# Designs tried in a protein design chat: VHH binders against Asparagine synthetase domain-containing protein YML096W. Part 2

Target 1, 314 residues: Asparagine synthetase domain-containing protein YML096W, of Saccharomyces cerevisiae (q04489r210to523)
Amino acid sequence: YEVTSEIDLNFTSLSEVSKNLYAVLRDSVKKRVESIHPRHIENSPIAVLFSGGIDCSVIVALICEVLQENDYKCGKPVIELLNVSFENPRTGLFPSDTPDRKLSINSAKTLQNLYPNVDIKLVEVDVPYDEYLKWKPFVINLMYPKQTEMDLSIAIAFFFASRGRGFLTSLNGERTPYQRHGIVLFSGLGADELYGGYHKFANKPPHELVEELTRQINNIYDRNLNRDDKVIAHNGVEVRYPFLDEYVIKLSTAEIPINFKVNKLILRKVASQYLKLDGISSEPKRAIQFGAKSAKMTKDGNKHGTDLLKENRN

## First folded at step 19 (VHH)

Design M1 (from L3 with A102S)
Fold by ESMFold2, fold request of step 24:
Structure M1 (fold): chain B 314 residues (1-314), chain A 122 residues (1-122)
Amino acid sequence: as target 1 above (314 residues)
Amino acid sequence: EVQLVESGGGLVQPGGSLTLSCAASGFTFDYYELAWYRQAPGKKRELVAGISRSGYTKYMDSVKGRFTISRDNAKNSVYLQMNSLRAEDTAVYYCARRTPYSSEQYGTFDSWGQGTLVTVSS
């Protein structure tokens, strides 16, 4: 694929481009929901790897729109939002402290209010540090040949999220243990590569951004999917990637002006204009990554924090 | 019915020690992070110490090295050992079940005890 170098300084095409992106994303999600065998969709939830950010929230909203068009005989359809947070000695954060968890709670509430006829469950996958240590060598082996600390942070977050063992929290604050039942998981992977979501893109001139996004989307299968598929497949589930649909990529690379791909501008526009996700679409410049930040255990020499690790001397 | 009952407060001289206890009932204790908060007159409540489900701890800077939080999951209890007490530590201390859910969004998710007064005075 080749990303267009077109610049639309006056935003004259913004309305038409956002409408076209919404349409092709909806078709991508619809295709991926409807290919689930009817017996499975009647009996089991659809799962989503959920960080509360715009990418996954758009996917959830589109799934809900597709589900509203279908007549199910067994009651409300169920969507499981799989949010992972780590107990993290490096940062001193507990799972309840993480920005990803707080964002996910707010985004899930927005989605639940928008779609009251879908049972949207936020599954809070809390990972104790000893559980992280137990599975770390296994995940490193599965993600071979990837071997960076960033790769580990991403892979282990996907591993625990896709395992789907966590809690549901009721309106009165009561937690109940919960195990994922969905065997098809939706992922927002691709949005950063298509729409300029990574922080390192924030100050690139247009010609460098075109070059980098072209490289990112053409390499995504080798870099990201090999790592992620191996890790998630261990948990007996299948992941679907609506942003990586052939028609979504073709439209996104060829028909969206490059200046609409700064900090995911075009995706934020779709979210606010077509999906009523205004609160989510107004997030800060830097998107919050799925679980990976919470899972990073490399010591930050500049972080001193208010929390201490246990000394194991008492 | 969620209940958190603090005890162990009182009047202590500067440099002295107190142990606060919190007995919890009405919920599955092991599923939650716990914390001690305090509120001095005219000030906002502030986090003093927290303890994760697996026992990892964190503290506000002014109490590090002086206070120790612990939990006993078998007894559904959380404790705060306070040593080297100072006048600035005078406050009502509250035991709490921690939540990332805001009370503005969810109403009755605040799970606090009634508090126990600690007064540090000569």
Scores: ipSAE 0.559, ipTM 0.795, lowest interface PAE 1.9, mean pLDDT 82
Fold by OpenDDE, look of step 19:
Structure M1 (fold): chain B 314 residues (1-314), chain A 122 residues (1-122)
Amino acid sequence: as target 1 above (314 residues)
Amino acid sequence: EVQLVESGGGLVQPGGSLTLSCAASGFTFDYYELAWYRQAPGKKRELVAGISRSGYTKYMDSVKGRFTISRDNAKNSVYLQMNSLRAEDTAVYYCARRTPYSSEQYGTFDSWGQGTLVTVSS
C-alpha cells in the first residue's frame, strides 16, 4: 500500500472523505459480524478489545448498528467490552485507578446510552501483580519472536482479555464475577497506523508522515498481527480487524489527504458526524495504548517500550 | 444495604499507636478495593491508605512507614494500624469502598460510614 501525499489545506474534501470512510468501515464491520456462526447465542457474544478510545468505540458503535439491523434474535444482542487493567507497584495504581479503566467506563456509558437496544457489557478484567508475574513468562514465549517491552505489554493485556475473566459493575455499584465464552474478538488494530494515531507523528512534516504511515501499514502484518493472533488464539478466540479490511486500507491510504491523518482527525470526524460519538471523538489521545502502562509495572522502573526483554525470560 | 462501620478511634498521645477497624456488610467484600480516608476540621477529606482486592497497598506520603492498611476477607473487615501518631493525624477517619460508576468520578471511593474520631494530643 502507498499512502497519498495529497494535502487538502482548506479541508474542502473532509465531509466527502469522512462519508466514504464511514461507508467502508461500516461494510467492514458488517461483513465480519455477519460471518460469525453461530450468531449471538447467549454463550457466544461478540467481544471487543476496549480501551475506551476512539478506535474501539467506533468499532463498538458500528457493531451495534449492524446488530440492530440484522439481529433476528429474540432479545437484546450482547456485546462484551473487554477492558484490562493491572495493578502497578511502581505507580501505586490499582486496576480501578488506571486512566484506561476510567476512560473505558465513560465511553461504555456513552455507547450504552446511544444503543439502548444492545446489551453492552463492560467487562472489567482486573489483573493482580502476582498474576501478571505468573503468566509473564508464558506470554513471552507465546509472542516469540517479538521481544520488546511494548510487545509484552500489549500481548499480556490481550492474553488476559481473551481469557475473559473479569467483573461486571451495575449502576448501583454491585460487582459480579464474569466469564466470557465468545469465540470472536474485535480489535481496533490498524487505526493508529492508518490515521496517524501515534504521538510521535503529530509534529512530522507531511512527507515524513507519508513515509512513516506507509511503513506502518505495510509492516502491520508482521509486527502486530502475528503477536496478537498467537496470544488470543491460545484462549480459543478468533480476532477480527475491521480497520485492516482491504477496502478500508485502500481508501484510507490512497484517498484520504495526509493532513487528515494527524491525530486521527478523519476518524474523529467519522465518529462525530455519523456515530454521535462527540464526547469520545474530542477526547485527546492519551498515550493509553491498550496495555501500554503495563510496560512499567516492575519496581525496577525505567523500562521503555522499545527496550528488549531481559534474556532470562524465566 | 451497603454498610461500613468504623471503630477504634480515641484519644492518644503523640508517638502513640492506634488500630482502626471497619466492618463491612451488604456486599461481596472480596470483589472490592477498600480505603481509609480522614477529614480534619476545616480541611478536605483525603485518602490515607488504599488496599486492592489482592492486598496491594498504597499510602499518602505523610503516613508512609507509620500506617499499615490490611484486610481480612473472612471477616469482611479492613484495618488501619497507626503508629507514631502526630498531632496532624487528628481527624475523623472513614472507611470506604470503591465507588460505583454513576455521576461520581470513577476511581473514587464511597459508602462512607459515620467515621471514628482520632485525637492526637499531649
Scores: ipSAE 0.776, ipTM 0.897, lowest interface PAE 0.6, mean pLDDT 89
Fold by OpenDDE, fold request of step 20:
Structure M1 (fold): chain B 314 residues (1-314), chain A 122 residues (1-122)
Amino acid sequence: as target 1 above (314 residues)
Amino acid sequence: EVQLVESGGGLVQPGGSLTLSCAASGFTFDYYELAWYRQAPGKKRELVAGISRSGYTKYMDSVKGRFTISRDNAKNSVYLQMNSLRAEDTAVYYCARRTPYSSEQYGTFDSWGQGTLVTVSS
């Protein structure tokens, strides 16, 4: 795929482009939801990797729309939002302190209010440091041949998130242990790569942004999916990627001006115009290892993302 | 009903030690992060120490090395051992339970005790 270098300085095409993007995203999600056997939907088969950002929030909203459109005989359909948060000895943060946890709570509330006919459950997956250490060797083996600290930080976050063991919190603050039931897991992967969502993209000039986004989308399988799918699949869930639909990618790369891909401007336009998600945070996306604070899980914090894992240093 | 009851406060000389206790009831104790806060006269309430579900701890800088927070899940209690007390440590100390939901902000403490007064004076 080639990302267009077109710039629309006057934003004259924003409305039309956002309409088209909404259409292909809706279809992408619809196709992926409707392929699930209705009997499974009755058993709450749908979960979403949920950081609270605009990408996963859009997915949740679109899923809700599809579920409402389809008259399932199971009563109120359930969506599980899987949010992972780590105890990090370097940062001193508890699971409740992480940026993604705070964001997820706010975004979940917004979604719950928008879709009262859908049982949206925010699953707070708390990962104590001791549990991190316990499962670390296993995850390292699972993500092979990936061998970097960054890979571990990301993989282990997905491992625990997709495992889906955590807590539900009621409005009065009561916590109840909860185990994920969803067997189909939706991921917002691709949104940041398509629409310039990462913080590291924020200060790039247009020509550099084009190059970077082109690289990101074309390498997404080798860099992300090979790692993420392995660790997620271990937990018995199938992952679906609505943003990686061929029509979504084609439209997004070729037809959306590059200046609409600054901090996911175009996606935010879709969200506000069609999904009433104006209340979702406009902050640039933190990668999962930073949002969930799974990066540099040591007291001294002297590790780098590019470092090879010690266990693989034979 | 969620209840937190602090005890152990009192008058102590500089350099002295004191142990605060907080007894919790009305909720599953081991599901929550806990903390000690303090509020001195004319000052804002501040976090003194926190403890996670697993027992991981954090402290404000001024009390590091002097204070120790701990929890006993079997007794539904959280403790604050305070050593080498200073005049600046004089405050009402509060035990708190953390919740991700609050009327003010997310990831806040939703339950507080009545507090226990600690006075450090010669």
Scores: ipSAE 0.796, ipTM 0.904, lowest interface PAE 0.6, mean pLDDT 91
Fold by OpenDDE, fold request of step 20:
Structure M1 (fold): chain B 314 residues (1-314), chain A 122 residues (1-122)
Amino acid sequence: as target 1 above (314 residues)
Amino acid sequence: EVQLVESGGGLVQPGGSLTLSCAASGFTFDYYELAWYRQAPGKKRELVAGISRSGYTKYMDSVKGRFTISRDNAKNSVYLQMNSLRAEDTAVYYCARRTPYSSEQYGTFDSWGQGTLVTVSS
């Protein structure tokens, strides 16, 4: 895929482009929801890897719309929002303190209010440090041949998120243990790569942004999917990636001006214009390892994400 | 009903020690992070110490090395051992449970009791 270098300085095409993007995203989500066997939908909720960001929020909203259109005879459809948060002894942050947890609570509330006919459950997946240590070697093995600290940070977040063991918190603050039931998970992966969602892109000139986004989307399989899918699949779930739909990628790369891909501007436009998601935070998305605070879990502050994992010489 | 009852406050001399206790009821204690807050006269309430479900602790800088938060799940209790007390530690101390209760304050601690007064004075 080649990302267009076209610039629309006057944003004259923003409305039309956003409309087109909404259409292809909706179709992407619809196809993926409808491909789920009705028995599974009725008996098993759909789950979403949920950071609280605009990308996963858009997906949730679109899923809700599809579910509402489908007269499911068996009660209120359920969506499980899987939000992972780590106890990080280096930072001193508890699971409740992580940026993604806070964001997820706010975004979940917004979505719940927008779609009262859908049972949206925010699953708070809290990962104690001891549990992190316990599963760390296992995750390292799963993510092979990826072997960097960054890979571990990301992989282990997805591992625990997709495992889906956590808590539901009621409006009155009551926490109840909860285990994910959904076997089909939706991911917002691709949105940051398509629409410039990473903070590191914010100050790049257009030509550099084009190059970077082109690189990101074309390498997304090797860099992300190979790692993430293996780890997630271990938990007996399938992941679907609406943003990685062929039509979504084609339209996004070829037809969306590059200046609309600053901090996911175009996606935010879609969200606000078509999904009433104006209340979702406009903050640049943190990578999962930073949002969930799975990065640099060791007290040794000198580790870099690019560092290779020390072989547990057993 | 969620209840948190603080105790152990009192008058103490500078350099003295005091242990605060909080008895919790009405919820599953081990499912929650807990914290101690304090509010001095004319000041905002501030987090003094927090303890995770697994027992990891965090402290405000001014109390590090002097205060120790702990929990006993079997007794549904959280404690704050305060050593080397200073005049600036004078405040009403509150025990709190983590709970989301408002859009602007999601993830904050809530459901504190009436508090217990700690006065450090010579």
Scores: ipSAE 0.814, ipTM 0.915, lowest interface PAE 0.6, mean pLDDT 91

Design M1 (from L3 with A102S)
Fold by ESMFold2, look of step 19:
Structure M1 (fold): chain B 314 residues (1-314), chain A 122 residues (1-122)
Amino acid sequence: as target 1 above (314 residues)
Amino acid sequence: EVQLVESGGGLVQPGGSLTLSCAASGFTFDYYELAWYRQAPGKKRELVAGISRSGYTKYMDSVKGRFTISRDNAKNSVYLQMNSLRAEDTAVYYCARRTPYSSEQYGTFDSWGQGTLVTVSS
């Protein structure tokens, strides 16, 4: 794929581009919902990796719209929003303090209000530090040949999120244990790469942004999916990636002017114009490990993400 | 009914020690992070110490090394051992069940006790 260098300074194509993006995104989600085996769609929830950001919230909203056009014989359809948060000795934050948890609570409430006929459950996947330490060597082995500290911080977050063991919190603050039941898991992977979600590129010249986004989307299978798929598949789920649908990528790379891909501007426009998601606060994020606070889990702040892992790789 | 009952406050001389206790009921204690907060007259309530579900602790800077929070899940209790007390530690101390959810947003009733007064003076 090749990201267009076209710039639309006067935003003359914004309405048409937004309409076209909404249409292909909706179709991507619809195909991925309707391809769930009938035994599963009628009898089990759909799971979503959920950080509370705009990209996963758009996916949830689109799933809800697709589910509402279908007949659901056993009561309300159920969506499980899987939000992971770590005890982190480096930051001193507890799982309830993490940025992703706070954002996820607000975003889940917005989605629940918008779709009262869908049972949207926020599953709070809290990871104690001793549980992280217990599973760390196992995840290192699963993500081979990837072997950096950055790889581990991302993989361990996806491992616990996809395992889906956590809590539901009722309206009066009461927690109950909950285990993910959905075996199909939706992921917002691709949105940052397609629509410019990373902080470091928000103020870069258009030419540099074109080069970076082109590189990122063409390398996403090797960089992200090889690591993440092996870890997530261990937990017995099939992952769906609506942003990586071929028609979504083609439109996003070739037909959306580059100046609409700063801080996900085009995706935010779709969310507000078609999905009523204006109230969802979304910051560009570097990766899941910073929102879930799995990065640099030791109190030693001088480790870098490119450092090779010790004890299990050499 | 969520209930948090603090005890152990009182009058103590500078340099002295007190142990605060909090007995919890009406919820599954093991599912929550707990904390002690304090409020001196005319000041905002502030976090003194927190303890995670698995027992990891955090402290405000001014009490680190002097105060120790602990929990006993079998007794549904959380404690604050306060040593080397100073006049600035004078406050009402509140035991709290931590939540990222606000009562305005979710209708949660107060998850705080009534407090126990600690007075440090000679």
Scores: ipSAE 0.597, ipTM 0.831, lowest interface PAE 1.8, mean pLDDT 83
Fold by ESMFold2, fold request of step 24:
Structure M1 (fold): chain B 314 residues (1-314), chain A 122 residues (1-122)
Amino acid sequence: as target 1 above (314 residues)
Amino acid sequence: EVQLVESGGGLVQPGGSLTLSCAASGFTFDYYELAWYRQAPGKKRELVAGISRSGYTKYMDSVKGRFTISRDNAKNSVYLQMNSLRAEDTAVYYCARRTPYSSEQYGTFDSWGQGTLVTVSS
């Protein structure tokens, strides 16, 4: 794929381009929902990797629209939003304090209010530090040949999110243990690469941004999917990537002016104009390891708040 | 009904120690992070110390090294050991169950106890 260098300084085409993107995204989500056997939809939830950001919120909203087009036999259809947060000794944050958890609570509430005929469950996947340590070697083996600390921080977050062991919390604060039941898992992967969502894209001149986004989307298998898909698949789920649909990529690379791909401008426009997601934060989303606080869980130089308590533990 | 009952407050000299206790009932204690907050007259309620479900702790800067939070899941209790007390520690101390629907700064008040007064004075 090759990203267009077109610039629309006056945003003249913004409305038309956003309408076209909405249509293609809706069709991408629709075909991926409809490829699930109808018996599974009626008897099993659909799961979504959920950070509360605009990418995953758009996917959830589109899933809900598709589900409302059909009549289901067993009551409300169920969507499981899988939000992971780590105890992190380096930052001192608890899972309830992480940016992704805070954003996810607000975004899930917005989605629940918009779609009362869908049972949208926010599954709070809290990861204790000792659980992280227990599974760390296993995830390192799964993500081979990727071997960086950054790769680990991303892979471990997706591992626990997709495992889906956590809590549901009612409106009055009561928690109930919950295990993911959905075997089909939707992911917002691709949105950052298509619409300029990573912080490192900020302040790039248009021609450099064109080159960078072109590299990002063409290398997504090697850079992201190879690491993430193996880890997620281990937990027995089949992952769907609506932003990586062939028609979504073709439209996004060829027909959307490059200046609409700064901080996901075009995606935010779709979300506000067609999906009523105005209340979802427009702040740049962190990569999952920073939002879930899995990045650099311990500091080199022996500043672990639990070193004494962990000295005999593997 | 969710209940949190604080105890152990009182009048203490500067440099002294107190242990606050909080007995919890009406909810599954092990599912929650717990915290101690305090509120001095005319000030906003502030987080003093928190403890995660697995026992990791955090503290506001002014109490680090002086206060220790702990939990006993068998007794459904959370404690705050306060050492080297100072006049600025004078406040009503509240035990709280933290929830995902908490305010940005503090937990909801329906998950709070009645508070226990700590006064640090001669």
Scores: ipSAE 0.477, ipTM 0.747, lowest interface PAE 2.4, mean pLDDT 81
Fold by ESMFold2, fold request of step 24:
Structure M1 (fold): chain B 314 residues (1-314), chain A 122 residues (1-122)
Amino acid sequence: as target 1 above (314 residues)
Amino acid sequence: EVQLVESGGGLVQPGGSLTLSCAASGFTFDYYELAWYRQAPGKKRELVAGISRSGYTKYMDSVKGRFTISRDNAKNSVYLQMNSLRAEDTAVYYCARRTPYSSEQYGTFDSWGQGTLVTVSS
């Protein structure tokens, strides 16, 4: 793929481009929901990797629209939003303290209000520090040959999310343990690479942004998906990637002006204009992958997301 | 119903020690993070110490090294051991069940005890 260098300084095409992106995204989600065997979708809830940010919230909203086209004889269709939060001894954060948990609670409430005929469950996956330490060497082995602290932080959050074990909190504040039994998991992977979601893109001149986004999307399978494949296989989940649909990528790279790909501007426009996600579209970006926060969990304060992992003796 | 009952407060000299206790009932204790807060006259209520579901702890800066929070899941109880007490520690101390949910969206999930008065008199 080749990202267009076109610039639309006056935003003249914003409305048309957002309409086209919404249509292609909706088709991508629809295909990925409807290709689930009917026995699975009726008996096995769909889950979404969820941090409360715009890309996962757009996916949830689109799934809800597709599911509402179906009639279910035995109640509402179910979607499980899997939010992972870690205890962090360096920062002193409890899982309830993390900004991503708080954002996820707010975003899930917004989505629940918008789609009262879908049972949207926020699954709070709290990870104690001793559980993180217990599974860290195992996950490092699964993600080989990937070996950076950022790779670990992403893979280990994926590992705990894909186990599907956490808590639900009811309207009266009661927590109950929850274990999902479904195998289908949706991921927002690709949105940052297509629409300029990483903070490091915010100040690049357009020609550098074009080159960088082109490299990112063409390398996403090798860099991102290979890291996660063994975690996915170990936990027996089937992961769907709506932003990586061929038609989504083709439209996003060829037809969206580069200046709409700063801080996901075009995706935020789709969310507000077509999905009524105005409150969510203005929220600060949070990494669904837990990258920088997981890399800061050790008491060794000199770790960066790109640092190589130290040798594991366990 | 959710209940949190504090005890162990009283009058103590500077440098002394007290142990506060909080007995919890009406909810599954193991599923929640717990905390001690305090409120001095004319001041806002502030977090003193927190303890996670797995027993990980945190403290406000002024009490680190002097106060220890602990929990006993078998007894549904949370404790605050207060050592090297200072006049500035004088306050009503409250036990609380913690939640990340805001009261604006879900009503108040936080449940508070009645409080126990700690007075440190120089």
Scores: ipSAE 0.558, ipTM 0.818, lowest interface PAE 2.0, mean pLDDT 82
Fold by ESMFold2, fold request of step 20:
Structure M1 (fold): chain B 314 residues (1-314), chain A 122 residues (1-122)
Amino acid sequence: as target 1 above (314 residues)
Amino acid sequence: EVQLVESGGGLVQPGGSLTLSCAASGFTFDYYELAWYRQAPGKKRELVAGISRSGYTKYMDSVKGRFTISRDNAKNSVYLQMNSLRAEDTAVYYCARRTPYSSEQYGTFDSWGQGTLVTVSS
């Protein structure tokens, strides 16, 4: 894929481009919801990797629109929002303190209010440090041949999120243990690479942004998806990636002006204009290891994300 | 009916020690992070110490090294051992069930006890 270098300084195409993006993204989500075997979608939840950010919130809203279109007969459908937070000895933060947990609580409430006929469950996947240590060697083995500290911090967050063991919190503050039941898991992977979501993109000149986003989307399968798929599949789920649909990528790379891909401007416009997600559309997205606080879990602050893991030295 | 009942407060001389206890009922104790907060007259309530579900602890700077929070999940209890007490530690101490959910967002949660007064004076 090649990202267009077109610039629309006056934003004259913003309305038309946002309408077209909404349409192809909705079709991508619809295709991926409707291909779930009917016995499963009517009897089991759909799961979503959920950080409370705009990417996953757009996906949840689109899933809800598709589900309402289909008029299911056996009660209201269930969506499981899987939010992972780590007990982190380095930062001293507890899972309840993490930025992603706080953002996810607010975003889930917004979505629940918008879609009262869908049972949207926020699954709070709290990971104690001893549980992290117990599963760390296993996840390192699953992500082979990936072998860096950055790879581990991301893979272990996805491992625990997709395992889906956590709590639901009622309106009265009461927690109930909960285990994910959904076998299809939606992921917002691709949105940062298509629409300029990483903070390091914030001030790049347009030509450098074009080159970087082109590189990011073409590398995403080799670097991110292979690592993450192996870890998530171990937990018995099938992952779906609406932003990586062929038509979504083609439109996003070729037809969206580069200046609409700063801080996800075009995706935030779709969210506010078509999905009533105005409050969520203003929040910055964090990489999962920083939002869930799985980065640099040891008290040794000298390790870098590219450092090789000790277990991989053999 | 969430209940948190603090005890063990009292008058103590500077440099002395007290152990605060908190008995919890009406909720499943093991599912929550717990904390001790304090409020001096005319001041805002502040976090003194917190303890995670698995027993990891954190402390405000002024009490680190002097106070120790602990929990006993079998007895549904959380404790605050306070050593080397100072006049500035004088406050009502509250046991709390920690939540990321605000009362404005989700209504009022009964996550606080009635408090126990600690007075440090000569």
Scores: ipSAE 0.563, ipTM 0.801, lowest interface PAE 1.9, mean pLDDT 83

